# Designs tried in a protein design chat: VHH binders against q9gzu0. Part 24

Target 1, 229 residues: q9gzu0
Amino acid sequence: MGDPNSRKKQALNRLRAQLRKKKESLADQFDFKMYIAFVFKEKKKKSALFEVSEVIPVMTNNYEENILKGVRDSSYSLESSLELLQKDVVQLHAPRYQSMRRDVIGCTQEMDFILWPRNDIEKIVCLLFSRWKESDEPFRPVQAKFEFHHGDYEKQFLHVLSRKDKTGIVVNNPNQSVFLFIDRQHLQTPKNKATIFKLCSICLYLPQEQLTHWAVGTIEDHLRPYMPE
Short names: E, the ipSAE of ESMFold2; O, the ipSAE of OpenDDE; V2, 0.75 times the mean of E and O plus 0.25 times the DockQ between their complexes.

## First folded at step 17 (VHH; framework vhh_nb_b201)

Design m1 (at its last look DockQ between E and O 0.54; V2 from the best seeds 0.52)
Fold by ESMFold2, look of step 17:
Structure m1 (fold): chain B 229 residues (1-229), chain A 125 residues (1-125)
Amino acid sequence: as target 1 above (229 residues)
Amino acid sequence: QVQLQESGGGLVQAGGSLRLSCAASGFTFSSYAMAWYRQAPGKEREFVATISSGGKTYYADSVKGRFTISRDNAKNTVYLQMNSLKPEDTAVYYCATEYTFTYGSRTYTYLTDSWGQGTQVTVSS
């Protein structure tokens, strides 16, 4: 009866009820850290690793403020209002980052990473960590996969090469956990014209209750595969 | 649940016309942009036309002047009028939803995964 998972779920449910009474979201109770690795196809080449300077949460408990409303509409039916409460989703936006390479230390910038027509990237990996706000506990990795393989975003870029509108585009990975905010630039040089796709921001999209489901290991453990020697 | 059903495809002689329809349900149709894409065998799906929620239209260069996209918000339906058809227009045509929003002072179009089953258009010589 005193099952630790059952007690944790009951405590979480009580907290969520209290937060609804205060008009606060569960995500407001957390601190976040996020890292982005651009993994190269060449196995001996180290990933380009970036630390997100500020993780900006956008909650879905106010539907009018859900930036990616299209995902919400496509993912559940309005036949049950209780389904809406269980789809309480957080969007974690990462518009600015800094390189973790020593030769660019202290350079925080808007995200500006060319994804296409380059062909040397295998995938984008996002590493998300959370902890209870105002806790002195270390950050722990959120138990979720945030990967976006080159082939998956390239085919979406190719779909829209002929478009001439001025809007950016947003594309998602197959499991709808990573959204890439893309600027399409039509470059004309004296020698040629080209369309390039630049990454301007990343959004991680997940149920808020996932913020308490942690994998094993530290930040160091999870970053090690992407770190320089 | 989002439902998109294309219709109006078929076999037509070069120079002919077809009108495709896409009936939509399960979402707030009037708040979304609607688009047509096409896919020929062995090729990637490619953009054909889009119409915003406000009725503004954009076309791929390959179809501009020959195809017209339109919508009827009262019927939750988007149309593609295809004139002066060429054998190169042979493909499966899909309708899709798009969602436009503002973030960080920029406007973005989310290319949703909501697609119809497609309708075949075959243009013979």
Scores: ipSAE 0.576, ipTM 0.786, lowest interface PAE 1.0, mean pLDDT 81
Fold by OpenDDE, look of step 17:
Structure m1 (fold): chain B 229 residues (1-229), chain A 125 residues (1-125)
Amino acid sequence: as target 1 above (229 residues)
Amino acid sequence: QVQLQESGGGLVQAGGSLRLSCAASGFTFSSYAMAWYRQAPGKEREFVATISSGGKTYYADSVKGRFTISRDNAKNTVYLQMNSLKPEDTAVYYCATEYTFTYGSRTYTYLTDSWGQGTQVTVSS
């Protein structure tokens, strides 16, 4: 009989297999809460904190279907496709638009936040919490780090700054755990042309095996650093 | 395995022309948009042109009217015809794949992290 961790893993794998047969995902067995903090470079300036009350989980285990699967809200790099398949990644969507879930009303968050041009943001931090569905237990912090530093997304913005197409863009942090859906706005003023990048929605990537990996502490404990004094 | 290989770069005088090619393999070429980027020394990589899977093209303002992006799906190749070259066009040119998808009511483009080795274009004055 394997060690407790091995047994737990095996149990989860069995559960996953059963859920697949039912066309359900492991992620569907959890409730999620998400918070988004815009951390400013100035320490005296308190972070802008947002609450995402409705998180939409989507399982991603097929590269070919990743983009088209479900609501076609998946985005993968070609180089990381194999890694994503192996990890059986869960996408956790925080959409700005109407929820694709017919059973969820109001799953839209107003996240029209200007990310560029501006230099006052240090990083974007996403805090993810979860609990077993239909549990009376409190939400627990998922043991994963979701950060996107200003330099990293600015670099990507600059790459596409000269683009004039009407499509939005998706940018991701180096470890491909945070994906930002960005609206590009080209503004023509009498004096000059300006480009603005606005955040529309966020998607977090989490390996499925990490769904049951929780850190210690309460939501409040983890939000405290980003809360007003 | 996804592979992108750029070719066609070289040394050319100002006012001259070059045609770059990017051979792609390891994916369904016709299903993806292809783009050209370039990076000059000491500068960030910048967008040059893109062509959708359906053939719609977009250009950076700096190259509009001078450069033409095209694709041959039968050959899994994307091209960049560069005319009226300027010293400012000196850079390493890269091709990339792009994903276009609908999310909610909006269409988004994702730039992949897959790049070729690039091809050097040098324009002398």
Scores: ipSAE 0.440, ipTM 0.750, lowest interface PAE 0.9, mean pLDDT 83
ESMFold2 (binder alone), look of step 17: mean pLDDT 80; pTM 0.787

Design m2 (at its last look DockQ between E and O 0.41; V2 from the best seeds 0.00; counts 0 for: pae E 4.3 > 2)
Fold by OpenDDE, look of step 17:
Structure m2 (fold): chain B 229 residues (1-229), chain A 125 residues (1-125)
Amino acid sequence: as target 1 above (229 residues)
Amino acid sequence: QVQLQESGGGLVQAGGSLRLSCAASGFTFSSYAMAWYRQAPGKEREFVATISSGGKTYYADSVKGRFTISRDNAKNTVYLQMNSLKPEDTAVYYCAAEYTWTYGSRTYTYLTDSWGQGTQVTVSS
């Protein structure tokens, strides 16, 4: 009999196979929570922390035709992206998010976050938590890192700065784990033309095998570094 | 494998014209928007123009009125007609495939990481 980890993996594979037959995803067996932290360069400035209203898990293959990876020269190749599409990857969509500052009037509203032009943000951090559905267990942190540094998305913004089409843009971090859906707004002022990039939604990519890989700690433990003092 | 091959670049005097072509293969051409980008020495790659799968066009302000993007789906080719060229248009020009993705009620563009080798355009004063 294989080691415990091997047995677990086999069990999960069997489950996946069964779910596939039922046209269900392994991800559908989990509840998710997600938080978004905008970490500022100034250390004295507390991060802006948001809670995702709803996390929607989707299998990558459901969007196979719509998913291409690699936005910039620094991104993975299309070939690599195709390989990834062949893998069992879960997309965790975060369509909307709300400020966790519930004590402030208006902060409970869903909002887009301005990402550019500004230079005070160091990085975007997404914290993902999950538990088995219908479980009384607390949410556990998913053992995955979701970060998007300012320099990485700014570079992509600059490449599309002159675009005047009405569509939004999608940018991704170098490891293609975080996808930002960005609304572009072109503003005409009396003095000049300005472009604003607003974050509308986020999508995280997670290999299915990592759905049961949890780190230690509570939601609070993991949010603490980003919480206001 | 996605392949893009740019051609048509060259040396031209200010005020002159060039027509760039980009031959595409390895994907369903008609399903993608096609875009032109350019990169001048020491500068970041910048957007020039895009044409949607449906033929809708958009241009950078710097080239608007001078450049025209078009496509031939039967030939899997996108074109960039460049008129009234200026020295500042000197750059390596690249074509790219762009994918439009609907997310909720919004449409987003995803720029693929597939680039050709580019074609050099040099405009002399």
Scores: ipSAE 0.247, ipTM 0.630, lowest interface PAE 1.4, mean pLDDT 83
Fold by ESMFold2, look of step 17:
Structure m2 (fold): chain B 229 residues (1-229), chain A 125 residues (1-125)
Amino acid sequence: as target 1 above (229 residues)
Amino acid sequence: QVQLQESGGGLVQAGGSLRLSCAASGFTFSSYAMAWYRQAPGKEREFVATISSGGKTYYADSVKGRFTISRDNAKNTVYLQMNSLKPEDTAVYYCAAEYTWTYGSRTYTYLTDSWGQGTQVTVSS
């Protein structure tokens, strides 16, 4: 038979489980696959396609870990700012990705991809796929647009060219769904010291319910426009 | 929502002075770095000066020693004192808010996309 202290312990354990759920993200219940395509302006040139080695969800309701607070402040009224703290939004970080090229094997690394100065890239496209963990279902494409056109990020890079005091910047596409983590570096040549902007990481920003809004088709169907075939 | 209102511009002769103000609202002003940028006709917007939330300043080489950025957190206002003005300083001046945070081992700065209408500064010979 139980005693009063045992009943209190069981109630406390149930409460602690509920409090633990407050820290759990809905995104933690999904598996992800993500691909990054650098689409070139030259019509005959196939995209540079990369597979993200690990998609890392970050809980956005944690105030100290909210990387995108500045974006929300710029986009929302004061009254809605309190509601944003309760919004169930996920950040999906892609810190490492591997080339899909056949002649590159066993290569997983943080890729510093030069985005500027160059003019051969039309846009960056991220393809996101999800499924529930432990399901037999295939990955399905998330119905969301993750594109960042060259003109949009170049304008932001030109804006900060004179910022010698900064080595890291974040820029976003107009839809605020793709955030590029950029390292500003200098290449010293015999003639000049040139500034470059390298892509260090990509973050996709979306409401968690979007993770279950799936389009028709397979991963291959959606990758085909970017494949080197 | 970030709102920024620049003021204090005008016509001034070379060697003169102006003080620009930027009233800010819609965010926790004391937690943000603030910056001034300028844009001359037909040119890209360029950095002028920045002041961190803790008061540390940094200036573009072209204005260092002549311009002083300051902030008043009680008034949610950033100032740009411009002395020894030159015709090359003629531009529309904009203020901006910047948010800085650490992710992993790197520190990143997000430049907000909120801009006011700016304030015109014209320096005549």
Scores: ipSAE 0.203, ipTM 0.618, lowest interface PAE 4.3, mean pLDDT 75
ESMFold2 (binder alone), look of step 17: mean pLDDT 81; pTM 0.794

Design m3 (at its last look DockQ between E and O 0.50; V2 from the best seeds 0.45)
Fold by OpenDDE, look of step 17:
Structure m3 (fold): chain B 229 residues (1-229), chain A 125 residues (1-125)
Amino acid sequence: as target 1 above (229 residues)
Amino acid sequence: QVQLQESGGGLVQAGGSLRLSCAASGFTFSSYAMAWYRQAPGKEREFVATISSGGKTYYADSVKGRFTISRDNAKNTVYLQMNSLKPEDTAVYYCAAEYTFTYGSRTYTYLVDSWGQGTQVTVSS
């Protein structure tokens, strides 16, 4: 029998296989909490912190449904996206969906947060916590970094600024861990036409193997940097 | 392997016309929207035009009325007819495949693959 890590991995794979037979995912075995912090460039300004009480995990290996990889300005190839699909990534959707179907991505609660035009935001930080379902244990921080810097999503916004279609846009951070679903609104003012980009929802990408990888600390410990003094 | 290859660029005088082509391979062309982008020196890449899988078109304000995007699904090719060219149209032009999907009550567009080598368009005064 291999080293302890190998054994753990094998056990996890067996569990995953069993869950698949039950039409369940490993992610379904966890409860999730998510917080979203908008960090401002001015350090004196405290971050705008949001709590997402319901996170919906979706396991999809379907190219047609879930190929959301790459940054617009970096031009990730479809090939690279396919490669990512092979890595068995779980999508963690926030905010809450009204849909009763776990496999249906729809009916998000509107997060009316304007991301553009503005230059006061440094980055968006998502903090993800999880625990085993039906556990009395506290939520633990998932050992993953979910950050999206202003410069990165602004570049993508600028690429689509002149678009006049009614579709929303999806932008993602360079490491393809944070996906922002954006509503574009064209406003006609007496003086000028303006476009605004509003955040509608967020989806985090996490390799399934990382579902059991937790960092140390409590929710409070991890939120402290973003909390008002 | 997904490939996008732009062609048709060149040097043209102001007021002239060019037709760009983008040959696509490695994916089901007819299922995707196709778009044109351009990047001028020292500027960010900007949207030019898009055509949905169903043939619906949208244009940047700067090119509206002058440029026409079209597609031939049988040839897996998207075109950009550029008329009344201006010096400010000088840029490298890129084509992109766009994926459209429903998320909640809204439809979203994501660039699936966008960056070939591009084709240079230079408009002289």
Scores: ipSAE 0.295, ipTM 0.665, lowest interface PAE 1.1, mean pLDDT 83
Fold by ESMFold2, look of step 17:
Structure m3 (fold): chain B 229 residues (1-229), chain A 125 residues (1-125)
Amino acid sequence: as target 1 above (229 residues)
Amino acid sequence: QVQLQESGGGLVQAGGSLRLSCAASGFTFSSYAMAWYRQAPGKEREFVATISSGGKTYYADSVKGRFTISRDNAKNTVYLQMNSLKPEDTAVYYCAAEYTFTYGSRTYTYLVDSWGQGTQVTVSS
């Protein structure tokens, strides 16, 4: 006792024990906001920024609600810390979003963003914010980096380019914190034959403890670099 | 930890045959689809064949009728029987585990990001 990190860890462990007695998870205690920025390679070009309409948590400690069981089983595809191996994980799904362009009345829509074949995107950045549920406090940015660089997902798309079954694909960034749900569309016209990879949903994959690890600043502060001007 | 080890490659004359094997460990083999991919020099890996946990098979058009994928769940092993080999089949062959699931109205495949060294297949012209 006396180490601030040790006291925080002990408090979190006690909360986890209480939640298990009530059959609840830590993630159930939070509200979420999430934004997605498609960052372009051209430095003068502003990001395409979207607000997620509903962040859908799926808890790994609630087996019946785990829709990405195979993703959990593959958590060791990237080097993992002992801490991650022992912690509960939350999947935060974002199937629908709306544009944050100032000149358009935003309507919530299913995610429908072409990622390939195109060469103008540098990376996808997800910005996650949380607060205690039913609180009047402002949302605070979760201290975690959710980025998926173009080269990392393009490599994976090329592996399945010749695969023509109707199944979508799921790809992850090297840190296994961002999972992209991708529809492959094969276009055949009299003059053209191409495959398009289209983003249909995003899932953030993180330890539940990170939901209380907040960075400094407001939503506005953290969106500013990506905000359309 | 998913571990995959490919074997059975080699030098083969055009028209010949090879049988590749892949030993798998670190996961419940019978619950996953298993697939073969190949990588020619200067190209990314490309899909060859898959066999579902239920035994259904699917092949790339370039290998249909010539290659046969099979599995032995008791040995945690997937095979690729390659017949009527052509010079364009020259590549390093990799096996992979794939997990399929339904989310919303669509079925998705997650390709487990764990690769072995692969096994070289070279087909002489």
Scores: ipSAE 0.576, ipTM 0.795, lowest interface PAE 1.1, mean pLDDT 80
ESMFold2 (binder alone), look of step 17: mean pLDDT 82; pTM 0.811

Design m4 (at its last look DockQ between E and O 0.62; V2 from the best seeds 0.56)
Fold by ESMFold2, look of step 17:
Structure m4 (fold): chain B 229 residues (1-229), chain A 125 residues (1-125)
Amino acid sequence: as target 1 above (229 residues)
Amino acid sequence: QVQLQESGGGLVQAGGSLRLSCAASGFTFSSYAMAWYRQAPGKEREFVATISSGGKTYYADSVKGRFTISRDNAKNTVYLQMNSLKPEDTAVYYCAAEYTFTYGSRTYTWLTDSWGQGTQVTVSS
């Protein structure tokens, strides 16, 4: 009767071989749903909540090449293969969304949300759900925190307020799990110059292994605090 | 691990010049944009100048014409030549790394939040 550790190692080796043969990442084995809440500072005000119309995963590492490299260099081991899987990261891009307001239905659009200069937002919260493809199971919340507090992104905007270069900017929250893609628009009136920072896309960044760590509850359970009235 | 080390700060009289240096390690220097920021006492850190990986430069209006940013990819070093210094230029000067890339056919600059320790510049009247 085989030892449990031996069977676990054999199962992991089979998974590695399967991913190598298919040239697929672990992230390719999942379906995703994502929601974005802009949480207001005023406690009684409900969030502006949006559903992402398409979550676009982007691969950051080729699992097959990493495994082949290890074997070729005579450095392959179960422990090093686990490290490679933990280093594989996924970027989940959210360029388009639609409002969850009761009176606005069925319209998707590119993100176009003004983040600054305004002072009514406390934070941006992204709610990520996943499930195995080909599963009858409902989506489950990924056990990871995707929050970007106003003070953190405002600080970065202020650093570049005087810049005149024409590129967009990208800023990240302190734990590097949320990346905001920002267009700076410079308004000139006869009397004043003003700069606004508009959100054009969000990218979530997490290790692919995290995709199998789920919290309890349904989508509706987790959306309830943010639902508009 | 990104590491940045500024040097070349000091005390100088108004109208004088200084050249700041920033030595970089822990990343492919030639693929990153480099920037200088400064922070005066009681103020927020503010942009001074940036130079792209391809050598294109941008300056804050307050320093344009007086400061010149340059880079030496062989030495992994970015420089800030500061001429015609004013007391208002007194600040701690910080070097920063930035990363440019394209997404959806648009160019973005990621503000990596990677900073040096800073070097003090003091301009007396």
Scores: ipSAE 0.579, ipTM 0.792, lowest interface PAE 1.0, mean pLDDT 79
Fold by OpenDDE, look of step 17:
Structure m4 (fold): chain B 229 residues (1-229), chain A 125 residues (1-125)
Amino acid sequence: as target 1 above (229 residues)
Amino acid sequence: QVQLQESGGGLVQAGGSLRLSCAASGFTFSSYAMAWYRQAPGKEREFVATISSGGKTYYADSVKGRFTISRDNAKNTVYLQMNSLKPEDTAVYYCAAEYTFTYGSRTYTWLTDSWGQGTQVTVSS
C-alpha cells in the first residue's frame, strides 16, 4: 500500500478519470476566490487591491476551445499553446473585478485598470483561494504564484504600441501562468496621439494537480501585505 | 511543429526596395493573422505591419505608405514589400503568427512567441 500521498494522488486520478467520463472537470468540485493586487514601486504606496466578481474554472487540454467557449472548434494552437496543452491545466477566468476599497464612493464598481502608460507599477499579483464545493471550511490559499512584472508586460505592450487595429491584446507572463486581456485605446488629442492599455480581464493557468495543494493561512493573512493601512 | 522562415533581406541603398517573404508551416495558416516586426541593434522589437486572416492590413506610422503587407494562403506565405527604404529601416525583420479570437464581447489577438530566425535588412545611406 503506497504512502498516504501516493494514495491521495491515485484517488484524485481516479476521480479525474470519472469526471472526464461524465464530462465534468475536477475544477468544478471547488469554489474559488481571487484577488488582484497592483503593487506599486513606491513602498509607501499601498497596493491597489481588487476582488474578482466571479471566478470561472475551465478544465481544458484545449487552449483554444476554452478561450473560445466552443465558438471555434477547429483552431490550431501555436508552440506556446502546445506547451500548455501538455500540462493538463485548469483555466481560471476572472472576467471582471472590483475595488476592495469600499470606503471610497464609486470604487465598488467594476472597472478596467490602466496598465500603460505608467511607471509606478512594479507587478501584478493574483491571489487564488479555493475550497471544496459545499464545504463549510474556509477558503484556503492555493499554493501557486501568480505574478506579472511590469517589465514583462510592458515589453509586450511596446511591441504592439504602433498597432492601429481594433482588437484587444492578450499578454502572458514568462511562465504562462497569468494571461492579461488588454483593451487598447488610441486617443487622438489636438496635440498628441496617445495609446492606452487597459486591463479588462485575467485568466490564470493552474496545473490540475495543484488544485488540492494549499498553503497555510487565511485569506486575510495573504491579503494583509496588499491591504491599505 | 510551428515553423516560420523569413527570407528576402539584404543590403540596399537608400530609396531602394526589398521584398521579404515568410514561409509558414505547422499550423492552419489561413486562420491566423500574420505580422512583421523588426528589431534594430540596441532597440526593442517593434511592430511593422499585420494582415488579418480576412486580409485587413495595419501598419506602423513609420512605414505607412512605404511598406505593403500581403499574404498567399495557398502558399502559406506572408510578404512585406518595402519601398523607399531608409537607413532607419535597418533591422532584423521577423515574421509572427498572431491568433485572433472572440472572448466575451471583444476580439483579442494573442501575441505568440513563435518567431522565425529573422532576415537582416540593411539600408545604406
Scores: ipSAE 0.495, ipTM 0.778, lowest interface PAE 0.8, mean pLDDT 84
ESMFold2 (binder alone), look of step 17: mean pLDDT 81; pTM 0.794

Design m5 (at its last look DockQ between E and O 0.55; V2 from the best seeds 0.57)
Fold by ESMFold2, look of step 17:
Structure m5 (fold): chain B 229 residues (1-229), chain A 125 residues (1-125)
Amino acid sequence: as target 1 above (229 residues)
Amino acid sequence: QVQLQESGGGLVQAGGSLRLSCAASGFTFSSYAMAWYRQAPGKEREFVATISSGGKTYYADSVKGRFTISRDNAKNTVYLQMNSLKPEDTAVYYCAAEYVFTYGDRTYTYLTDSWGQGTQVTVSS
């Protein structure tokens, strides 16, 4: 029991057990910052970068409170208490986000980002940072990859083009870590009729233990590839 | 683990009928909307019909009036009754489970990416 990694994992497991007993989540013990980058296919064009105004963790230690219960049914079961400790999942919602472009401060249309029909976006990248709540430490990047490539969400949009029900649509990337909440809007002018898919909000879905697995670097270091020059 | 198994496809003459079935396991079937999609060779997969957990149905225009979706929650099975079949209905038919939920003041359908192998429907002229 003497190595630091073993002691850290045991301490985290004890904390998670205590939080479940109190009906609290590990995510409630953290502050978050999140950014959303829409990466363009043209390499010379810098990403459209957004800051999430508030990252809202949704409690995941009560099955009835999980917003995305369908993912939980398909991803794991409650057959093993060890599985619960390893697969306890947090949902981090980003319902509103603001443009970080200095020349377009306060533009409302950038909050209704159009994802389709268009072909200039390569992928959506979410950058998640955390720190212990009440800590004076800087935010650190969570060691996880949150990417959703255009081809993956486009094919799901194409599946539902003929669909007539009025619900919003939620789609996920292949590893089920990024969920896009989508509104379908019918744009009609005297000469044109088109269906467009707009991003309303985004949810990150990850194991709670990832919240303490940090990569190296600062927020600035990790944002730099996506920032305008 | 979500499992969906389609059956009931085959070769049928135009104007004929088929009934497709989809047996489901590994999730709480009665809580989900169930849907049928189809994919013709060289074309995109497209929506055919959906039935909510409460039994409300929606259809693509191309099949409305000819196809009927239904479900049996006791048997964890969704059906697609296909009448007045046309050569344009030739495709592999897939069923899907869709999770419908409310977040804030809006209702969303989560499009799961769990698919079975499908069942072939071929309509000859």
Scores: ipSAE 0.659, ipTM 0.833, lowest interface PAE 0.8, mean pLDDT 81
Fold by OpenDDE, look of step 17:
Structure m5 (fold): chain B 229 residues (1-229), chain A 125 residues (1-125)
Amino acid sequence: as target 1 above (229 residues)
Amino acid sequence: QVQLQESGGGLVQAGGSLRLSCAASGFTFSSYAMAWYRQAPGKEREFVATISSGGKTYYADSVKGRFTISRDNAKNTVYLQMNSLKPEDTAVYYCAAEYVFTYGDRTYTYLTDSWGQGTQVTVSS
């Protein structure tokens, strides 16, 4: 009889196989919560914390279908496509988010967050929580790190700064776990032309095997570092 | 395996012309936009031009009117005709595949992480 971890893995694999036959995904067996923290370079400045309105899971099992599959389309790196397929990645889409600051009038509204030009952001942190669907248990933190440092997405912004097409852009962190959907706005002022990059939505990539890997602590415990004092 | 191979670079005098080519393989070429980027020494890689799968073109302001991007889907090749070259155009030129897709009510471009080795363009004064 294999070790408990092996048995668990086998059970999950069986479940996955059964779900595939039913055209369901393992991710569909979970409820998700997601928070987005914009961490500022100034330590005295409290992070801007947002709650995702709805997390939409999409299973990705092949390159072509992954892009077109689900409620919303997604894109993959050509270079890392094989890696993503091997990992059987779940896409967690966060199309809308709202400020958690309920004490400030107007902060409860869904808004795009300006990412550039600005130098005050250190990084974007996404916190993902999940639980089994129809469970009365509390949400648990998913044991995965979702961070996107300012330098990493700024570099990509600068690459496309001179672009004049009307499409948004997607940028990703180096480990391809966080994808930012960015709206580019070209503003003509009387004095000069300015380009603004606004965050519209986020998509997290999580290997399917990590769906049941939880860290310790509550949502509050994990949000505490990003909450206002 | 996705492959991009740039060619056509070289040394040219100011005011001269070059034509760059990028041969692509390992993906459905016609489904992607193709773009040219360049990187000068000590500078960040910058956008030069892009052509959509449908043939729509966009240029950086710095090259507009001088450079022309085109594509041949039958040959899986994207081209960059560079005219009236300037010393400031000196750089390694890279081609990239860009995937354009609809997400919600918006269209997005994803720049793939697949790059060729680049081709050196040197413009002498």
Scores: ipSAE 0.495, ipTM 0.776, lowest interface PAE 0.8, mean pLDDT 84
ESMFold2 (binder alone), look of step 17: mean pLDDT 81; pTM 0.800

